VHH binders against Citrate synthase (ctsA). Designs and how they scored, part 45

Target 1, 373 residues: Citrate synthase (ctsA), of Heyndrickxia coagulans (Weizmannia coagulans) (p27660)
Amino acid sequence: MVNTNQFIPGLEGVIASETKISFLDTVNSEIVIKGYDLLALSKTKGYLDIVHLLLEGTIPNEAEKQHLEETLKQEYDVPDEIIQVLSLLPKTAHPMDALRTGVSVLASFDTELLNREHSTNLKRAYQLLGKIPNIVANSYHILHSEEPVQPLQDLSYSANFLYMITGKKPTELEEKIFDRSLVLYSEHELPNSTFTARVIASTLSDLYGALTGAVASLKGHLHGGANEAVMEMLQDAQTVEGFKHLLHDKLSKKEKIMGFGHRVYMKKMDPRAAMMKEALKELSAVNGDDLLLQMCEAGEQIMREEKGLFPNLDYYAAPVYWKLGIPIPLYTPIFFSSRTVGLCAHVMEQHENNRIFRPRVLYTGARNLRVED
Short names: E, the ipSAE of ESMFold2; O, the ipSAE of OpenDDE; V2, 0.75 times the mean of E and O plus 0.25 times the DockQ between their complexes.

## First folded at step 19 (VHH; framework vhh_7b2m_4)

Design p4 (from n8 with Y31T; at its last look DockQ between E and O 0.80; V2 from the best seeds 0.00; counts 0 for: pae E 4.2 > 2, unsure alone 61.0 < 65)
Fold by ESMFold2, look of step 19:
Structure p4 (fold): chain B 373 residues (1-373), chain A 122 residues (1-122)
Amino acid sequence: as target 1 above (373 residues)
Amino acid sequence: EVQLVESGGGLVQAGGSLRLSCAASGFTFSTNAVGWYRQAPGKQRVVVASITSGGYTYYSDSVKGRFTISRDNAKNTVYLQMNSLKPEDTAVYYCATRYTVWSPGEYSFDSWGQGTQVTVSS
């Protein structure tokens, strides 16, 4: 017998999964990653440290980190067939649609696809971590009739990713800042895309299928693209006064303004945003151009004074990515690339302690209609 | 029109000090980042120090702890105090300001000064 008195639209407040991976501690204002505070990790650890923590269970020592880097370097290259498939897409395709297609096609090259053992899924996770940056960067180049940029064996993971996007080797500062952004985006409990990945995994479907669904979810307007939207507003505004006018106009029309507010950091600036603000200051000083910083500071003041809202990570990550030479359409694909490790960890956890997600409905339609004979 | 005029260069013994000035006109100085750059003979022009409109400073590794950049917005002037000078600091020093090019990762200078020679003897 079905008990239908517990209808919860959107699953708001429903605890749908057990996890040892992460949670959003709203009481203590902390993002917890495998027992650690994400902010504490981000101050001293790089993205590959997070990868090892999420997939292997520990922060790596130096030998483990070197082995991980060598493992990922062997996975940077993508099969020619991926490039060919991406080349067939219409040039109007969105980079997230190209990413979805590329991830989906990778499954066809996995000769052990039916094997969901931990060790095999772990190898897949490393393959995805190696190949997704290539797919992200080079799908953009292909869609813009530019030559693909091949990965280099002498660059670190994060430097190589940025290199494939821009076509030039990053400076030490640029690499450090980009790597930190990947740490800060790496895992965030159970957003729609991670939940989608776990739902797909719960059917015992494969890791590639779960990530394909996660890409599709992240493209949704209510989930992904806030960092793109922030930079689009800045670009449209062009000046400090232009941005002030843009924000006041949106406020007068009661429009949502991307880049402000966070579930955990509701009463102060998101500390991750503060780290990216410092990065923007550094890049602005080296670049000798602080217009974006001035614009962002003006917007921060307006939103605090008018709405009591504070910047989230996307607000300051967007202009940082701009200063790093990253085109706006790649902001969401880079977010996905960072989140790949968390998604893989969640799918593996789901496979290893699984119950299929099979909810019910509250039926409110017609009943007892008759088919005439 | 934008003008940047450097002054304060000269000959100095190693270990000595110089103070460079850059007088700016033709733009809104108080809202722009400004910086000092240098070009040694046979080398590329490189950043030495920069200061944002909000006062955040950047120094290249070769000058950290020895050079100080500052600005006086009332006088539209940026300064570079150079202490503990070394022969390697010998170069033509330029000041410059930049504006945003609305293309990712690109920049364009509004103007360069003509430069001031700094020569540090061993």
Scores: ipSAE 0.164, ipTM 0.611, lowest interface PAE 4.2, mean pLDDT 89
Fold by OpenDDE, look of step 19:
Structure p4 (fold): chain B 373 residues (1-373), chain A 122 residues (1-122)
Amino acid sequence: as target 1 above (373 residues)
Amino acid sequence: EVQLVESGGGLVQAGGSLRLSCAASGFTFSTNAVGWYRQAPGKQRVVVASITSGGYTYYSDSVKGRFTISRDNAKNTVYLQMNSLKPEDTAVYYCATRYTVWSPGEYSFDSWGQGTQVTVSS
């Protein structure tokens, strides 16, 4: 019998969900996605492969992948009302807030909103995967008084996403690197945003509501803000020596350095980070100066020596996104966009085998208060 | 003033080799990326190879396995060893340096040399 009387702050170590979707194997330092190692997948498979694996349960063949891509292409457009709503936001709004609103508004256009059948949710997931990149990209444009960028049907899924952000067709290398980043962000067991999505879904609420809640969760600086924070830190430092100084200063003040540490990879660098580092090297070679790479390498060394910490995915994803021409405020929204497929998979699984999440509390408040006559 | 001076171009038969050199001055060579570009008649200038200050290299697909970029920081010189040359490699080759710009996805290509003609005959 599970000891239900113990207070576990933050639910640390608590098994909260049964799932076939993903597992963080801390013993073997593996991120398992539907039975595969995510690292192994990331070497040969693209984001759409992951989409198919998570939603359909199998790695797609070429025909299936093509069909998937065509399906998603049909869903790129968003209702004009979304653009209108986003245009009403103050220009100071963060893109994550815009994304939250955008995802929320999409629910109102679903004529089968309360239908939670697998086939309906699956269709809905593809719709969301098609539309969320548009919302992410164009939320930024709108907030900066730019014209929305229309999706291009002749590009791949990832290339179109990047295009909508930058307004430029990416090179093959840029596309490849960006797509890889989407793969690496796609799923991660039960982080706060995924748990939030499941909690919301457990009330048999709709998938849009679950994702809306997940956006709100991921917005928190303790969850999705690391990549943004890393790039801001790099931008502030501007030089290798400046970055060294900045890190030492922060460490002396016992401040947390974003972009370091991982729950699974404690003894070595996150392989995902290593892949992004390689991407950074490639982009540095193609595009010119390797200042950001040098800065990051210096930081990596300092953190290893001083704290025994290694870079996580966000640490090297940040400068990669910078090199790709992506503005800093979109780093977290892109992270969410990538995670959409995992979130949908979790919500679908929750709906199929549902138990409402309803924890209790250790009450430490006042008792027996009376209204004064 | 940043100066880049290319040399080593010429006429060569298909299958032959050339080594291009670029002498750089007017900036801190060792801390900057340098690269080779080429422009064929009627075509756009395209990157051939680049090398970062850290020694990371990039090659276009068309030259992979045949061309090698290297740098000598002591001499402020970047080299392009071109082997197994093909007629399609005929172009004016330019040396360039890139500077980091603190804007997303923006880089400054600066101080192009006058270029050196490479002609590969069939």
Scores: ipSAE 0.218, ipTM 0.664, lowest interface PAE 1.5, mean pLDDT 92
ESMFold2 (binder alone), look of step 19: mean pLDDT 78; pTM 0.785

Design p5 (from n8 with Y31R E106H; at its last look DockQ between E and O 0.26; V2 from the best seeds 0.00; counts 0 for: pae E 6.0 > 2, unsure alone 62.5 < 65)
Fold by OpenDDE, look of step 19:
Structure p5 (fold): chain B 373 residues (1-373), chain A 122 residues (1-122)
Amino acid sequence: as target 1 above (373 residues)
Amino acid sequence: EVQLVESGGGLVQAGGSLRLSCAASGFTFSRNAVGWYRQAPGKQRVVVASITSGGYTYYSDSVKGRFTISRDNAKNTVYLQMNSLKPEDTAVYYCATRYTVWSPGHYSFDSWGQGTQVTVSS
């Protein structure tokens, strides 16, 4: 009998949901997605393959993948009203806030908002997967008084997303690397944003509401901010020696170094990070110097030696995104965009087998206070 | 001032080999990536091969397995060994270095040599 009367701060270690979607196997150091190892998938499969796997339950064949891509292409456009709303935001707004607003506004255009049938939610998921990249990219342009970039139908899903961000058609290598990053960010069991989405969904609220809440969760620096923080540190340091100094200084002050540590991979580098490191090497070879690579390698060594910690995905994703020409404030929004498919899968599963989340509290506040007449 | 001076180009028969050299000056060679680009008549300049300061290499698909880029930091020189040359390899070959500058937006700038003509006859 699970002693339900114990206070577990942060719900640490508590099994909160039953799912067939994903599992972090800390014993075997695996990230399981619908029965597959995510790392194994990432070597041969692209983001759309993951989309099909998570939403349709199977890895697509070529025809299915093509159909999926065509389906998503039809959903790239966003209502003009979205652009208008985003244009009303202060220029100082963070793109995550813009994304939150954008996703929220999309709900108002869904004529079947209260329909939670599987087929309807599935369609809705594809709509969101088509539109969220546009919102992410163009929110930045709008906030910087730039003209929105229109999607290109002749590009792949990932290439178009990157294009909308940078305004330039990516090279094949850039496309491949960016797509891989989307795969690696696509799903991760039940992090705070996914849990939040399920909590919201458990009230039988709509998918947009769930995702809106997830955006709010992911915005927190304890959740989605690591990639931005890493790149900011690298920018502050400017050089390899500077970065060494910066890290030692932070460590001496007992400050947390972002981009290190992982719940699944505690004894070795996150394989996802290793993949991004290789991407960084490739981009460094093509696009110029390897300063960022050298800095990151130096940091990796220091953290290993001083703390026994290894890089996570965010540590090497950050400089990769930098080399791709992606602005730092979009790192987290891109993370969310990639995670959209996982979030949708979780919300759909919650709606199909729903139990409302209703935890209790350990009350430590005042009692028996009376209003004096 | 950054200077890049290419040499080693010429006329060669299909299947032949050439070795290009680029002498670099005006910057810290050992800390910078260097590469070879080529431009055929009527085509865009494209990357052929590059090598970072750390020794990481990249090759375009068209030259992979045939070309080898290397660097000698002591001589401030980058080399391109070109084997199994094809008529399609005919182009002006340029030596280049690229710098990354820290800015709110990421950008790089390139420095180029004058180029050396490589002609592969059928």
Scores: ipSAE 0.034, ipTM 0.364, lowest interface PAE 4.6, mean pLDDT 91
Fold by ESMFold2, look of step 19:
Structure p5 (fold): chain B 373 residues (1-373), chain A 122 residues (1-122)
Amino acid sequence: as target 1 above (373 residues)
Amino acid sequence: EVQLVESGGGLVQAGGSLRLSCAASGFTFSRNAVGWYRQAPGKQRVVVASITSGGYTYYSDSVKGRFTISRDNAKNTVYLQMNSLKPEDTAVYYCATRYTVWSPGHYSFDSWGQGTQVTVSS
């Protein structure tokens, strides 16, 4: 009955879904988003352009972008009950657990929860895009006994998000750099969290439940947190020579070093990392201190020379987020915030052409035990 | 107590030169980065140049090639040599130290000097 040559541990190499959303083209070294090269999009488009592309199917014209911005502004605030629930969490709660709780509670405020029609799910996606940045930023403040930071009427989507995190209005440069990071993290084919979201959606469960599961998946140490790990290494090392020593020690112990390698860009620096390296140079110039840049360049050289490995996006995004004033524990929640649009697109696609995921097992346990009592 | 005392400012004609000094005390000077900032009337304080404990230098684009930052660890002093001065360089110049780079966000300076006025006449 059960055929052992059909057992694929971890589903490695299994093509589990059809999608029009995204594709990691390892043959042509391209990340494809709705038919476009992600790199081409990231050079001239902002996060709201990506939101429209993924949810509405096209890059917006100016009128469509203005309308999208108006729609999202209406969704920035969260119900007071969300703040109250988050305030009850122990101050030792993990930021990803606070995010998971906040997303889960949002479902209780949806009066059309059983309606999975395209238009209703699209409305939910915009609500989540508006509210998740608030939950991310303000859960951190609540856990640190700080007052929540409210969004401002005059700030763009990305500027408000960063403002809510730091309590300071970003400069134009800081806004541009943060927005670009959201573009670069927005969608990435079928990582574990996106697959988890599609699995939940395949039961015809709701979008909030799918995202709640995706948060739980992303918290897993084998999935999220590479950018946190990079910044932790830099912080531990403190100097250029310290970082060189740290990397050589890890290499001698054959430890995995976060921030290097990518499935699509295996033989060169991830072009997204190059964009964030330029951002780090710009921020370093404003601050008049390039120590983090010097450290990262030294590490880049060591890994190239010793292993033939090159920086991925996380390697340079980490020090950029540090320069933007973002606490390390929020790096993964921000990644999730960026990925929200891709997750929503995937859940909607799953709902609209669905087959439930229901795999089998290879049973290796005991058989034929007899119940005598 | 950390002290930073700027000196060497003054009035100078366009195209001229000026050398600013910053005498430091109350901390381990040789282990700290030091920077020069300037503030024109009605504008934000902006970085001009900085030098790390190891001697690596940074310059803003507006002064690169014209200004040179240096330090003398034996005298606990940092210098800014300003050549080919322009009227746009007119500002109060501040010396500041950076005790730590390891707080997230824009670098925080715990100590600033009193400032020294540089005025470049056309």
Scores: ipSAE 0.019, ipTM 0.386, lowest interface PAE 6.0, mean pLDDT 88
ESMFold2 (binder alone), look of step 19: mean pLDDT 80; pTM 0.801

Design p6 (at its last look DockQ between E and O 0.81; V2 from the best seeds 0.00; counts 0 for: pae O 7.1 > 2, grease 24.9 > 24.2)
Fold by OpenDDE, look of step 19:
Parts: sequence; C-alpha cells; structure tokens
Structure p6 (fold): chain B 373 residues (1-373), chain A 121 residues (1-121)
Amino acid sequence: as target 1 above (373 residues)
Amino acid sequence: EVQLVESGGGLVQAGGSLRLSCAASGFTFSRNAVGWYRQAPGKQRVVVASITSGGYTYYSDSVKGRFTISRDNAKNTVYLQMNSLKPEDTAVYYCATRYTVWSPGYSFDSWGQGTQVTVSS
C-alpha cells in the first residue's frame, strides 16, 4: 500500500499516471515511445511517422504516411480571427504567449468542443498539428509587423513549417535536420507540460484547454527555456574563448548552466544531443561557419571536466536552430509544436481512462484565526 | 582583400580525374571554412564540397564517394580531388569562403573567378 500520507515535494519519483504512450528507461538509457526506442526511430523515421505511431498506434507504411501528410495539409490554414487576435497583441509579447492565446482561441471554433470521443479527438489532434505550426511561425511575423506567411502545399510538413518561419524554402539538408529535431522533441513521458495537460484533461476539459495549459507550463524557464538560454549564452560570448570565460565565470558563481544535465542520461551524453551535434557539424560544413560548433564543443569539454555534466538536447538544438535561420524566441514554440502530438496522445488516453487528479496538501499555514469584532 | 584563385580545371574524359586547387589570401585561412561550388550552364550554383576550420567535411550526394576535399593550412590552399568524373560534372567550379556572422542563416562572402571543368563522354 503506497503510503499516501507522505509529502513528496514536486511529486519527485511519484508514479502519477498509467500510460502506454511513453516511458523513460533510466536503466537502459532509452526513451520508449509506443514500444520503440525513440532514438532508434529517429535514425530512419520522420516526424509524421512519429505522429502516426503516437496517434494511430503503428508505424505507417508509405501509403498511410502520404495520406497523413495530405490530411495535415488540409489543416494548415487558420481562421482569420486567429490572425486578428494575434495582431492585437503588444509587439513586446513573447511568441509563447501568442501561441498560448492562439491555441486557446482555436477552441472557440470547434463546434464539437465537448465531444471527447476517440475519433473526434483524433480529428482534433490532426487539426492542431496542422494549425499550430502556422500559429507559431506567424505569431512571430505578426509581432514584428511582418505579413503572415502562407503555407505551401507542395512542401513536406517539416519543410513548410520551416518555410513559414524563415520565408525561404529550405534545402533538403535543412529540412531533414529540422524534421529530426521535431522527432526528438515529440514525446518525453510525463514532463511538467504533459502532466499539466493530463491534469486539465482529467476534469474532462477539452483538448484545447489541456494544450493551452501545457503551453503555459512549457513557457517556464525551468521547462522549455533551456534552448533559448543556450543560444543567448553563445551570443553573449561571441567567441570560443569568450564562451570558456563565460562558463568559468558562471561556474565560479555557482550559477546553473543551461543545456547540460539530464535525468535519464547521467553518465553520458544524451543521444539526442549527439544527433543534433552531428546536425550542427553538417550545417557548419555546408555554410562554412563552424564557430558555434567550436564554442559548443569547448563548452561541452569544460562542463565534463568541471562538473561531470553532459549536453542535453537543448544544448545542440539551439545552435542548429540558429543555423537554420530560426529566431531565438521561436525555439520554445517550436518545441511545443513538436510536442503537440505527444500531448494530444496523452490527453486522448486520459479521456479514455479518466480519473480526476486531486492531490492533498501538507498544510503549514495558520489555523483558527478569527475576525475581531 | 580576400582573394581566391582556382586552378586545375580542364578537359578530361569520362572516368578520368582532376585535382582542383584554390589559393587563398587576405584572411586567416586556418580559421575559416572553405568550399567548392559548381555551376553548370543554365543551372544554379550548388555546393559540391566544403570543409570547416575544424576539418568537418560535407559532400553533395552527386559527388559523394568520388570527390574529396582537403585543406593545407600552411599553404592556404584547399583542394578538390575529383575521381570518376562524369559528363554531368561539367561546370564552372568556384572556390568559396565564409566569415562568421552572428545572424540567422548564412551566405558566402567571397568567391573565386572559377575554373572550367569539362568532362567529355
């Protein structure tokens, strides 16, 4: 019998949900997604394969994948009202806030909002997967007084997403690398945003509400902000020597260095990070600029030597996104966009087997206070 | 002023080999990536191979396994060994370098005049 009377701060180590979706195997250093190792999948499979696996339960064949892509292409457009609402935001607004608002507004256009049937939620998930990239990309354009970029139907899902961000058709390599990043961000068991989504869903609230809450969670610097922080550090440093100095300075001050450490991969580099490092090498070779790579490698060495810490996915994703021409404020929104499929899967599963989350508290406040007459 | 001077181009039969050289000056060669591009008539200029200051290499799919890029920092020279040449490899080949720029995306900063490579079937 689980001693339910024990206070577990942050619910650390507490099993909060039963799921068939994903699990972090800390013993074998694996990220399991529907029975597969995500890292193994990432070598040969693309983001749409992961989408199909998480939502349909199987890796798609070529025909299924094509059908999925066609389905998503039909959902790229967002209501004009979304653009209008985003246009009302202050120009100083962060894209994550815009995304939160955008996702929230989408709920108002769903005529079956209260329908939680599997087929309805599945359709809704595809709609969201189609529209969220548009919201992410165009929120940035709108906030910078640029015209929204219309989706291109002749591009792949990932290529179109990157295009909407940069305004340029990506190369094959850029598309491949960006797609891989989406795969790597797609699902990660029960992080705060996913837990939040399940908590919201457990009230039998709608999928939009759950995702809106997840956006709010992911916005926190302790959750989704690491990739932005890494790139900001790199920008501040400007050079390899500068970055070495910056890191040593931070370490001397006992400041946390973002982009290092992982709960699953404690003894070695996160394989996801390694994949993104390779991507950075490829991009560096193509574009003739390897400064970021050199900086990152220097940082990696320092952190290994000084703290025994290894890079996580965000550490190498940041410079990759920079090389792809992605603005820093969109790193976290892109992360969310990628995670959308996992979040939808979790919410759907919660709705199918629902129990409301209702924890109790260790009360440490005042008692029996009375108003003095 | 950055200067890139290509050499080694010419006429070769299919299946033959050429070695291109690019002599670089006017910048710190050892700290910069260099690469080879080609442009066929009526086509866009495309990357063939590149090598970073750290020695990381990239090859286009069309030349992978046949071409090898290398650099000699002491001579400020980048080379492109081209083996098993095909008529489709016929193009003007350009040497290029890129300076580090803290901006999203990338563009090449300096190009040579190019050297003609013609592969006759």
Scores: ipSAE 0.016, ipTM 0.289, lowest interface PAE 7.1, mean pLDDT 91
Fold by ESMFold2, look of step 19:
Structure p6 (fold): chain B 373 residues (1-373), chain A 121 residues (1-121)
Amino acid sequence: as target 1 above (373 residues)
Amino acid sequence: EVQLVESGGGLVQAGGSLRLSCAASGFTFSRNAVGWYRQAPGKQRVVVASITSGGYTYYSDSVKGRFTISRDNAKNTVYLQMNSLKPEDTAVYYCATRYTVWSPGYSFDSWGQGTQVTVSS
């Protein structure tokens, strides 16, 4: 009995949730995380600081950070059953499908699934934060017939994650850059995957189910994988001139070009992209080759001049991940791993002040059809 | 085919200066980052400074403000100006480059033979 409802396709412009977690402030050009500017946080804080801020409400002092680090270290290992299940997947499985399966199986090991109290969900969030990097890295190894790489107790969270991916302990520079990428990906208001997680949570379903749905959403062609697509374009192009040609060809065909544009930073370069561009410069200098940097700078110039579009985080994060030795199929899974803390925060917030999402339809089908007598 | 030849090392007193040169051949020098690395006795080889083809420079914290890397693409040569030298700078200094980008990671592909720098006091 709704007399004035409008059909709003895609929920464009609909304010679907109240939240204290994050906000895309288009007026002040900020990504706000628990009241802080994400860019300001990323200059001086690491991923575990963001984890504490999002889950515990404050930037940690040293004792709190040490406690958090110890808590996460207890959760790095996964049940052997996870490894066994992942080993049964066809070797053609996509790493995001393996991740979805692994997260889903974790629910089976939780004996308190019906308990949605804050303290129990917080425990689950720390378990997911500890275990997801292992699942991400080692599902890739399993799918490629490689031996799993076990976490080390003496590495930091971010160093351990990169270590499990590459099989090599990172340098200080590599660890710093990778940790910063996790900060920059950690939370972003209400993208489709976070909305999906809140929709599932609104039924009072569990945190693992919400994250399982979020993985599925993020794999969707219109949502995730922009950083993978950027690196694939660079590989296809091979040279600065090749990349210029690739971009001009796509522009002439009015194709969408991944790595450009952002809802908050529509008329300037995403400051997170600027931080990753600086990281690319640093890695290129150590790596002995700046071809990717030159290619990316040429593309930045073309898109600015031809379309007035600017790099987003994914544009420069992609070649940074390449320089860190990360295989392209893991770019989206790493994005998800970083976003885990934000997803957990959103599900917990939804559970603690809930109303089920139950939209209606505008019915446009046949009516009054009759069964033949 | 890639060759990197370092020169300019020697014995110098603390507080002194040296300028290292590295002549490169066998690859397109102007397209590639080049760097200086050093290996002190009993230690692993570590980065000192590097410079991209676009001129972006990197310096380890231990040499910032004292060392300057530069390149001359017309001469296929990279330089390391080392000022205010300390005994801790004593090492074999290596020139290095990478001439392929299409493998993941950033291991260097080619090294020179090294040039000894010894700082007394």
Scores: ipSAE 0.017, ipTM 0.400, lowest interface PAE 6.4, mean pLDDT 89
ESMFold2 (binder alone), look of step 19: mean pLDDT 82; pTM 0.824

